# VH-VL binders against q20498r280to473: the designs that were tried, part 5

Target 1, 194 residues: q20498r280to473
Amino acid sequence: LELTDLYMRTGKKVPVIVEKCCASIEDQGIVTGIYRQCGIQSNIQRLRAKFDSGAEPDLHEFGQRDIYSVSSLLKQYFRQLPNPLFTYQAYPKLIEAFEKEDSLSEKVESLRFSLETMPEAHYRTAKFLMEHLTRLCKSKSLTDMTSKNLAIVWSPNLFRPPPTLNGADTHLLSGLNVHTAICDFFIENSESLF

## First folded at step 17 (VH-VL)

Design i1
Fold by ESMFold2 at other seeds, look of step 17:
Structure i1 (fold): chain C 194 residues (1-194), chain A 120 residues (1-120), chain B 107 residues (1-107)
Amino acid sequence: as target 1 above (194 residues)
Amino acid sequence: QVQLQQWGAGLLKPSETLSLTCAVYGGSFSGYYWNWIRQPPGKGLEWIGEIDHSGSTNSNPSLKSRVTLSLDTSKNQFSLKLRSVTAADTAVYYCARVRDKVSDDWFDYWGQGTLVTVSS
Amino acid sequence: EIVLTQSPATLSLSPGERATLSCRASQSIRDYLAWYQQKPGQAPRLLIYDASNRATGIPARFSGSGSGTDFTLTISSLEPEDFAVYYCQQHFDWPFTFGQGTNLEIK
């Protein structure tokens, strides 16, 4: 269930699960360690099954009893995409734009161009998610989750190098650090990038 | 108001398949997780697994390879099969109900129990 | 899996006395603990859920308390019908597990 295929099936550019989970987190998830803490596994799997069946689960109930199941499910959704949110195809361009440009304005411009090469469903969903995370950063005094902390827990779910990628910065630990850095940059600069 | 009535063969030989059925009366079949729990003679309780109205299951990892859970929604019944039984599977088997509410995995209604004995 | 340890294994008391039964979890389960009563030849009966909520039809002499890892079932004044085996059960996550039981018996 690739994002573009879901869009073609449903006519919705942002998946319902993404819209609903983000809204739930902004309503009930201004809590310590949101997106860092893991929910109860049975709650996560049952909530996933309800979305997979096409049901409209009561996220208020989940938020009352285990809000971390909602945030865990959302990360899991992106982790399991066949083509990551920031697609295999855009990945080399995004890395190059982020690493090569020294000027903030040139970096933003180059990243914007690369982001716009993504399919519409990926672009719209990325915009939606980044704007959500940017808004969530406004509550860092309550959640202990800065933009950097969010980037640490989110980047593994959003970026995967293409299977055939080989580049200058492909060392495992170095590659992981650049994913966090670019994700942090997206969260801090989402208004300019999208 | 809700009643769970269970039945199935009570005496088995090693390697046979245990098969039990539970019927639900006086209440809704949907909106719940339907469970099996067993109690070896003189021992405590062990959760076997659950199934919901849609047929989704989850089972105790210690038994998962031998457990099959199933439904007959037209009859408001659910069933347990446990393959390749041994004497260690001798127990009273209960069906039980859990509400489909977040973190409400406590068993509010139980069947009467079925003693299953696996001979030597 | 989450291990529940009940104490004592056997509690010998007389009618009219106060019973205190303990259950300790191997990790935090918040308040997701239930208590059951089981008499010989019968299925367990739910007494308490969410650590402190009495199930429908359970007399007020039964109360539960605790959170995290340490939980208590209290019977304020024992009636003759209260002598039975009591089990705690965590309803936190799969696989759901039970304590080994406390046998509450007449002195």
Scores: ipSAE 0.737, ipTM 0.891, lowest interface PAE 0.8, mean pLDDT 91
Fold by ESMFold2, fold request of step 18:
Structure i1 (fold): chain C 194 residues (1-194), chain A 120 residues (1-120), chain B 107 residues (1-107)
Amino acid sequence: as target 1 above (194 residues)
Amino acid sequence: QVQLQQWGAGLLKPSETLSLTCAVYGGSFSGYYWNWIRQPPGKGLEWIGEIDHSGSTNSNPSLKSRVTLSLDTSKNQFSLKLRSVTAADTAVYYCARVRDKVSDDWFDYWGQGTLVTVSS
Amino acid sequence: EIVLTQSPATLSLSPGERATLSCRASQSIRDYLAWYQQKPGQAPRLLIYDASNRATGIPARFSGSGSGTDFTLTISSLEPEDFAVYYCQQHFDWPFTFGQGTNLEIK
């Protein structure tokens, strides 16, 4: 389900699964390799089924036995969104703002305006997730996860280039490299961007 | 006190479908995974698969194409069908319970077992 | 698939002796190992879960230890009723698997 449709259905701009999983990670997930290590497959699939059924599972037990299943599920949730968190529509402007602006302040201002063009549900959820990852970076001595490490594992789940025709018009390889860089920038600068 | 009682035909011909049923006394289906495990005579144990109260299943990949698991919540029963049996499917079949707790996939209650023999 | 290898295949001891049974996993399963006892004509009986937790009603002479890939079931002083086959089972991930068994027999 698209984020705007979920907002219209529920009245919440940040999905419950995102809120609960982020809270669980901040409570019980300050552990080595959070978001890099995978959870146990049966736990991930069973937790997904509980959320899909409309239940709101108590994540404390999952956090005690296999916190990596919670973090794996959260990444999967974003990867499967029909329109990525950073929407197809905003994607070209976000890339342009990041690559072309020379100064930090100009880059922040340009990105901020581009982010504000996204639908409210995407904007609010992006703010929530980036602030979560920024807070998590404060524990890198315990997790071994720097902002760059988090960007490496998160950016494939947050950015997708719009579909393109084969030909001379678009080249996807440079876009993949920039996804990690812009994600790292968002994590490091979330307070000024959102 | 929870008890699992199982029944079904004990003698089959090759290509027939094995069909076993397990009834649960003293509990409901919510909060558990309902399992089938088999043991060929004189050999070890093999997990067949599980089903939860919603009907969601997971089965051993080695058997998945032939296995159907089902529930009847009105009767507190769950069932195993194993299609296209051969002599290799001769075993004692057990139903068993697992609590719906994270990484607690150990079998706390077992049925008494049903010997199924596949002839000729 | 996670393979569990039990040793020895057969252990011949007398009542009053200490039995030590081993189970080795092909990859780390953390503490997610169970032990069962099975007597002829009966379903398996759960003894130990989470490597070291005794199930309800299991005598104190049974204890489990280990983590990761190497696990041990110990029976501190054998009683005549302890003659049986013992199986380990990983409860880490699908498909759940069992060891091939250790036959604990009376000399």
Scores: ipSAE 0.722, ipTM 0.889, lowest interface PAE 0.9, mean pLDDT 91
Fold by ESMFold2, fold request of step 18:
Structure i1 (fold): chain C 194 residues (1-194), chain A 120 residues (1-120), chain B 107 residues (1-107)
Amino acid sequence: as target 1 above (194 residues)
Amino acid sequence: QVQLQQWGAGLLKPSETLSLTCAVYGGSFSGYYWNWIRQPPGKGLEWIGEIDHSGSTNSNPSLKSRVTLSLDTSKNQFSLKLRSVTAADTAVYYCARVRDKVSDDWFDYWGQGTLVTVSS
Amino acid sequence: EIVLTQSPATLSLSPGERATLSCRASQSIRDYLAWYQQKPGQAPRLLIYDASNRATGIPARFSGSGSGTDFTLTISSLEPEDFAVYYCQQHFDWPFTFGQGTNLEIK
């Protein structure tokens, strides 16, 4: 389900699964390789089924036995969005703003402008997620996950180039590198961007 | 106090459908995964699949194309169908319970077993 | 799919002796291993879960240890009723799998 449609149906700008999983990870997920290590597949799929049914799964129990299933599910949720978190519509402007501007303040201003063009549900969910990742970076001595490490594992789930045939092979290779860089920038600068 | 009782036809011809039912007594039906496991004569145990109270299933990939799991929550019963049986499906079939707790997929209660023989 | 390999295939001992049964997993399953006892004509009986936790009603002579890939079931002093087939089972991930069994027989 698209984020704006979910917002219209529920009245919540940030999906419950995003709020609950982020809270669980901040509580029980300050562990080595969070978001890098994969959870147990049966736990991931059962956890997803519980969210899909409208139940509120016991994330404390998942955190005790397999916290990586919580983090894996959260990445999967974003990967499977029909319009990525950073929407197809905003994608070209985000890339242009990041690559074009030379100074930090100009990059922040241009990116902020482009981020604000996203629908409210996408904007609020992006703010929530980036702030979560920024807070998590403060625990890198315990997790071994720097902002760059988080960007490497998160960017494939957050950015998808719009469907196009023009330069698809070239854009794919370029997009992979820039996705990590822009994601890292968002994590490092979330307070000023959102 | 929890008891699993199972029943179904014990003699089948090749290509028929195996059908077994397990009834749960002395406990809640919700909060568990309900499983089928089989054991060919003189051999080890093979997990067939599971079903929960919502009807969600997962089955052993080796059998999944032939397996149907179902439940009747009003009767606290769950069932196994295995299509297109051959002699290789001759086994004792067990129903078993797993707690719906994270990574607790060990079988604490078992039915007494049903020998299903597939003839020529 | 996670393969569990039990050793030895057959263990011949006398009552009063200590039995040591091994189970090796093809990949790390953390501590998510269970042990079962099965006598002829009966369903398996859960002995141990989470590698080392005794199930309800299981005598203290049964103990489990190990983590990762290597696991052990120990019976500290064999009773006559302990001669049976023993199976390990990983409860780590689908499909759940069992070892091929260790036949603990009376010498």
Scores: ipSAE 0.726, ipTM 0.887, lowest interface PAE 1.1, mean pLDDT 91
Fold by ESMFold2, look of step 17:
Structure i1 (fold): chain C 194 residues (1-194), chain A 120 residues (1-120), chain B 107 residues (1-107)
Amino acid sequence: as target 1 above (194 residues)
Amino acid sequence: QVQLQQWGAGLLKPSETLSLTCAVYGGSFSGYYWNWIRQPPGKGLEWIGEIDHSGSTNSNPSLKSRVTLSLDTSKNQFSLKLRSVTAADTAVYYCARVRDKVSDDWFDYWGQGTLVTVSS
Amino acid sequence: EIVLTQSPATLSLSPGERATLSCRASQSIRDYLAWYQQKPGQAPRLLIYDASNRATGIPARFSGSGSGTDFTLTISSLEPEDFAVYYCQQHFDWPFTFGQGTNLEIK
């Protein structure tokens, strides 16, 4: 299910699974390698099933026994979106704005403009997630997860080139590591971008 | 007190389908994973699979292609079918309960066991 | 799948002695290990879960320890009813697996 369709169905601009998982991670997930370490597969799949059924799973229990299942599920949720969080439509504009040789303030302005072209559900969810990751960076001494480390594990779940860019172009973009770099920039500058 | 009682045919010929049923007494049927485990004579235990109240299943990859797990919530019963049996499937079969708690996949209540023999 | 290896295969002791049974996992399972006792003609009986927690009704002479890959079941002073086969089981992830068993027999 696309984010815009979920918004139309539920009336919530940020999916419940995203809100609940981020809150759980901020409560119980200030631990080594959060978002890097993988949870137990049975816990991940059972947690996903509980969210899919509309039930409200006990995330405090999951946090006590396997907090990495909560973080793994959240990454999986974004990876499996039909249109990625940073939409196919916005992708070329975001990459273009990020790669342009500009001052910091001009780059922020250009990226803000491009981000604001996304559908409301994508914009609000991206804002929510990036602000969550920015807050987590304040705990890097406890988690070993810097903004760069978070960008490495998060960017594959947030950006996909449109099908017309797949092939040689996708290989070149991946070889330039641009997805990690732009994700890191978003985490470091979320307050000014959103 | 929770009690698991199981039944089914104990003597099969090769290629037949093993079919066992387990009934749950003295407790709730929802809030648990319902499991089958087997033990060949003189050997250790092998987990076969689980089913929950919604009918969702997970099975041991070694048996998955031959296993069907099913549920009858109106009777508090769950069942195992194992297709295309051979002599290697000769074992005592147990039903067992797991609580629906995070990482609590230990079996607190067991059925009495059913010896299933597959003749040559 | 996660393989559990128990040792020794057979342990011969007398009532009143201390028994020490070992279980080793092929990868870390944290503390998600259970122990069971099985007597002939009976279903297994849960003794220990989460490596060290005694199940309801299990006597204090049974204790479990360990984490990661190395686990131990200890019976501090053997009673005649304790001579049986013991299995460890990982409750970490699908497929759930058991050790091959330790036969605790009377000397």
Scores: ipSAE 0.735, ipTM 0.889, lowest interface PAE 0.8, mean pLDDT 91

Design i1
Fold by ESMFold2 at other seeds, fold request of step 18:
Structure i1 (fold): chain C 194 residues (1-194), chain A 120 residues (1-120), chain B 107 residues (1-107)
Amino acid sequence: as target 1 above (194 residues)
Amino acid sequence: QVQLQQWGAGLLKPSETLSLTCAVYGGSFSGYYWNWIRQPPGKGLEWIGEIDHSGSTNSNPSLKSRVTLSLDTSKNQFSLKLRSVTAADTAVYYCARVRDKVSDDWFDYWGQGTLVTVSS
Amino acid sequence: EIVLTQSPATLSLSPGERATLSCRASQSIRDYLAWYQQKPGQAPRLLIYDASNRATGIPARFSGSGSGTDFTLTISSLEPEDFAVYYCQQHFDWPFTFGQGTNLEIK
């Protein structure tokens, strides 16, 4: 389900699964390799099924037994969005603003303007997620996850080239390095961007 | 105290479908994964698959193409069908319970076992 | 698929002796390992889960230890009723798998 449609159905600008998983990870997921290490597949699939059924699963229990299933599910959720978190529509402007050779303050302003063009649900959810990742970076001595490391594992789930018969794989390959770089920039500068 | 009782035909010909049913007494049907496990005579144990109260299933990849798991919540029963049997499917078949707790996939209650023999 | 290798295949001991049974996993399963006892004509009986937690009603002479890939079931002083086949089972991930068993027989 598209984020704007979900917002209209639930009245919540940030999806429940995103809120609950981020809270769980900040509570129990300050551990080595969070978001890099993969959870147990049965736990991931069972947790997804519980969210899909409208249940509210016990994330404290998952955090005790397999916190990496919570972080794996959250990445999967964003990967599967029909319009990526950073929308197809905003994507060209975001890339242009990021790659332009100008001052840091000009770059931040251009990116902020482009981010604000996204639908409300996308903007609010992006703000929420980036602030979550920024907070996690303060625990890198415990997690071994720098902003760059987080960007590496997160960017494939946040940016997706437009689907075409012949062009999708080409866009994916050409965009991998820039997606990591812009994601890292968002994590490092989330306070000024959002 | 929870009790699992199982039944089904014990003698099959090659290519037939194995069909077993397990009934749950003395406990809740929801909140658990309901499992089938088999043991060839004189050999070890093999997990076949699981089904939950909602009907969601997962099966051993080695058997998945031939396995159908089903449930009847009104009767607290769940069933195994294994298609296209051969002599290699001769085994004692057990139903078993797993709690719906994270990473608690150990079998706390077992049925009495049903020997299924496939002639050849 | 996670392969569990039990050793020895057969262990011959007398009542009162200490039994030590080994289970080795092909990859780390953390502490998600269970042990079962099975006597002829009966379903398996759960002894240990989470590598070291004794199931309800299991005598204190049964204990489990280990983590990662190497696990041990210990029976501190064998009783006549303890002579049976023992299986380990990983409860880490699908498909759930068992070791091939250790036959603990009376000498």
Scores: ipSAE 0.752, ipTM 0.901, lowest interface PAE 0.9, mean pLDDT 91
Fold by ESMFold2 at other seeds, look of step 18:
Structure i1 (fold): chain C 194 residues (1-194), chain A 120 residues (1-120), chain B 107 residues (1-107)
Amino acid sequence: as target 1 above (194 residues)
Amino acid sequence: QVQLQQWGAGLLKPSETLSLTCAVYGGSFSGYYWNWIRQPPGKGLEWIGEIDHSGSTNSNPSLKSRVTLSLDTSKNQFSLKLRSVTAADTAVYYCARVRDKVSDDWFDYWGQGTLVTVSS
Amino acid sequence: EIVLTQSPATLSLSPGERATLSCRASQSIRDYLAWYQQKPGQAPRLLIYDASNRATGIPARFSGSGSGTDFTLTISSLEPEDFAVYYCQQHFDWPFTFGQGTNLEIK
């Protein structure tokens, strides 16, 4: 289910699965390699099924036995969105604004306005997630996860170029490094961007 | 107290479908994964698959193409069908319970077992 | 899939002796290992889960140890009813698998 459709059905701008998983990770997931280490597959799939059924699973129990299943599920949720978090529609503008050679303040302003073009559910969920990742960076001495480390594991789940992007745009968008770089920038600057 | 009682045909010809049912007494049906496990005579144990109260299943990849798991929540029963049997499917078949707790996939209650023989 | 290898295949001992049964996993399963006892004509009986936790009603002479890939079931002083086949089972991930068994027989 697309984020805007979920918002229309539930009245909640941020999906419950995102809110609960982020809270669980901030409570029990300040551990080595959070978001880098994978959970046990049966735990991930069973936890997903519980959210899909509306059963409100006990994330404290998952956190005690396999916290990496919670973090794995959250990444999987974003990876499987029909329209990615940073939508197909906003993607070219975000990359263009990020790569333009200008001052930090000009770059932040350009990105801010591009982010504000996203549908409300995408904007609010992106804000929520980036602020969560920014808060986690304060615990890097405990997790071994810097903003760059988080960007490496998160960017594949957040950005997808539109399949019809032309050759000139493909030249500008080549390489996984740009997705990591913009994701790192969002984590480092979330307060000024959102 | 909790008791699992199972039944079904014990003698089959090759190519037939094995069909077994397990009924749960003295406990709730929800909050558990309901499992089938088999044991060829004189051999070890093989997990066949699980089903939960919602009807979600997972099966051993080695058997998945031939296995159908189902449940009847109104009767607290769950069933195994194994299609296209051969002599290699001759075994004692057990139903068993797993609690729906994280990483608690150990079998605390077992049915009495049903010997299924596939003749030649 | 995770393969469990039990040793020895057969262990011949007398009542009063200590039995030591081994189970090795093909990859780390943390401590998610269970042990079962099975007598002829009966379903398996759960003895140990989480490598070292005794199931309800299991006598204190049964103990489990190990983590990662190497696990041990110990019976401190064998009683006549303890002569049976013992299986280990990983409860780490699908598909759940069993060892091939250790036959503990009376000498």
Scores: ipSAE 0.705, ipTM 0.879, lowest interface PAE 1.0, mean pLDDT 91
Fold by ESMFold2 at other seeds, fold request of step 18:
Structure i1 (fold): chain C 194 residues (1-194), chain A 120 residues (1-120), chain B 107 residues (1-107)
Amino acid sequence: as target 1 above (194 residues)
Amino acid sequence: QVQLQQWGAGLLKPSETLSLTCAVYGGSFSGYYWNWIRQPPGKGLEWIGEIDHSGSTNSNPSLKSRVTLSLDTSKNQFSLKLRSVTAADTAVYYCARVRDKVSDDWFDYWGQGTLVTVSS
Amino acid sequence: EIVLTQSPATLSLSPGERATLSCRASQSIRDYLAWYQQKPGQAPRLLIYDASNRATGIPARFSGSGSGTDFTLTISSLEPEDFAVYYCQQHFDWPFTFGQGTNLEIK
């Protein structure tokens, strides 16, 4: 389900799965390789099924037995969005603003403007997720996950270029480097961007 | 105390469908995974698959194309069908319970088993 | 799938002796290993889960240890009723698998 449609259905601007998984990871997921290591497949699929049924799964139990299933599910959720978190529509503007050679303050201002063009549910969820990742970076000595490491594992789940008739294969290769870089920038600068 | 009672036909011809049923007494049907496990004579145990209260299933990939798991919540029963049997499917078949707890896929209650023989 | 290899295949001992049974996993399964006892004509009986936790009603002479890939079941002083086949089972991930068994027999 698209984020704006979920917001209209539930009245919540940030999906409950995102809120609960982020809270669980901040509580029990300050562990080596969080978001890099994959959880146990049966735990991931069973946790997903519990959320899909509207149940309230015991994330404290998952955190005790397999916290990586919580982090794996959260990445999977964003990867499966029909319109990616940063939207197809905002993608070209975000990339152009990020790649422009200008001062840090000008870059932040341009990115902030482009982020604000996104639908409310996308903007609020992006803010929530980026702030979560920024907070998590404060624990890099415990997790071995720097902002760059988080950007490497997160950017494929957050950015998809719009499909085109031409240049799709070369566009994809170039976009992979840029996706990590812009994701890292968002994590490092979330306070000023959102 | 929870009790699992199982039944079904014990003698089959090749290509027939194995069909077994397990009834659950003295406990709730929800909050658990309901499993089938088999043991060929003189050999080890093989997990067949699981079903939960909602009807969601997962089966051993080695058997998945031939396995159907089902449940009847009104009777607290769950069933195994195994299509296209051969002599290799001759085994004692057990139903078993798993608690719906994270990474607790150990079998705390078992049925007493049903020997199914497939003639050659 | 995760393969569990039990050793020895047969262990011949007398009542009062200490039994040590081994189970090795083909990959790390953390602590997610269970042990069962099975007598002829009966279903398996759960002894140990999470590598070292005794199931309800299991005598203290049964203990489990190990993590990762190497696990042991110890019976500190064998009783006559302990002579049976023992299976390990990983409860780490689908498909759940069992070792081939260790036959603990009277010498």
Scores: ipSAE 0.732, ipTM 0.893, lowest interface PAE 0.9, mean pLDDT 92
Fold by ESMFold2, fold request of step 18:
Structure i1 (fold): chain C 194 residues (1-194), chain A 120 residues (1-120), chain B 107 residues (1-107)
Amino acid sequence: as target 1 above (194 residues)
Amino acid sequence: QVQLQQWGAGLLKPSETLSLTCAVYGGSFSGYYWNWIRQPPGKGLEWIGEIDHSGSTNSNPSLKSRVTLSLDTSKNQFSLKLRSVTAADTAVYYCARVRDKVSDDWFDYWGQGTLVTVSS
Amino acid sequence: EIVLTQSPATLSLSPGERATLSCRASQSIRDYLAWYQQKPGQAPRLLIYDASNRATGIPARFSGSGSGTDFTLTISSLEPEDFAVYYCQQHFDWPFTFGQGTNLEIK
């Protein structure tokens, strides 16, 4: 389900799965390799099923037994959105603003403007997620996850180039460096961007 | 005082479909994963698969193409079908319970077992 | 698939002796190992879960230890009813798997 449609159904600007998983990770997930290490497959699939049914699973027990299942599920959630968190529509403008040769302040202002063109559900969820990742970076001595490390594992889940010519994919290699770089920039500068 | 009672045909010919049913007494049917496990005579145990209250299943990849798991919540029963049996499927079949708790996939209650023999 | 290897295959002891049974996993399963006792013609009986937690109603002479890949079931002083086959089972991930068993027999 697209984020705007979910917002219209639930009245919540940030999906419950995103709020709950981020809170769980900030509480119990200050552990080595959070978001890099994968959870136990049965736990991931069962947790997904519980959220899909509309239940409110007890994430405290998941966090005690397999916190990496919580972080794995959250990444999967974003990867499987029909319109990515950073929407197809905003993608060209975001990349253009990021790659433009200008001052830091001009880059931040241009990116802010482009981010604000996204639908409210996408904007609010992006703000929530980026602020979560920024807070998590404060614990890098315990997790071994810097903003760059988080960007490496998160950017494939957050950015997809728009389909071109009947759905042809953009060349993956040409986009990988920029997706990580812009994601890292968002994590490092979330306070000024959102 | 949870009890699992199982039944089904004990003698099959090759290519037939094994069909077993397990009924749950003295406890809740929801909040658990309901499992089948088999044990060939004189050998160890093999997990077949699980089903939950919603009908979601997961089966051992070695058997998945032949396994169908089902449930009847109104009767507190769940069933195993294993199609296209061969002599290698001769075993005692057990139903068993797992709590719906994270990483608690240990079997706390078992049925009494049903010997299924597939003629050679 | 996570393979569990039990040793020894057969352990011959007398009542009153201490039994030590081993289970080795092909990869780390953290603490997610269970132990079962099975007598002829009966279903397995859960003894231990999470490597070291006794199931309800299991006597204190049964204890489990280990983590990662190497696990041990200890019976501190054997009683006549303890002579049976013992299986370990990983409850880490699908497909759940069992060891091949250790036959604890009376000498």
Scores: ipSAE 0.711, ipTM 0.880, lowest interface PAE 1.0, mean pLDDT 91

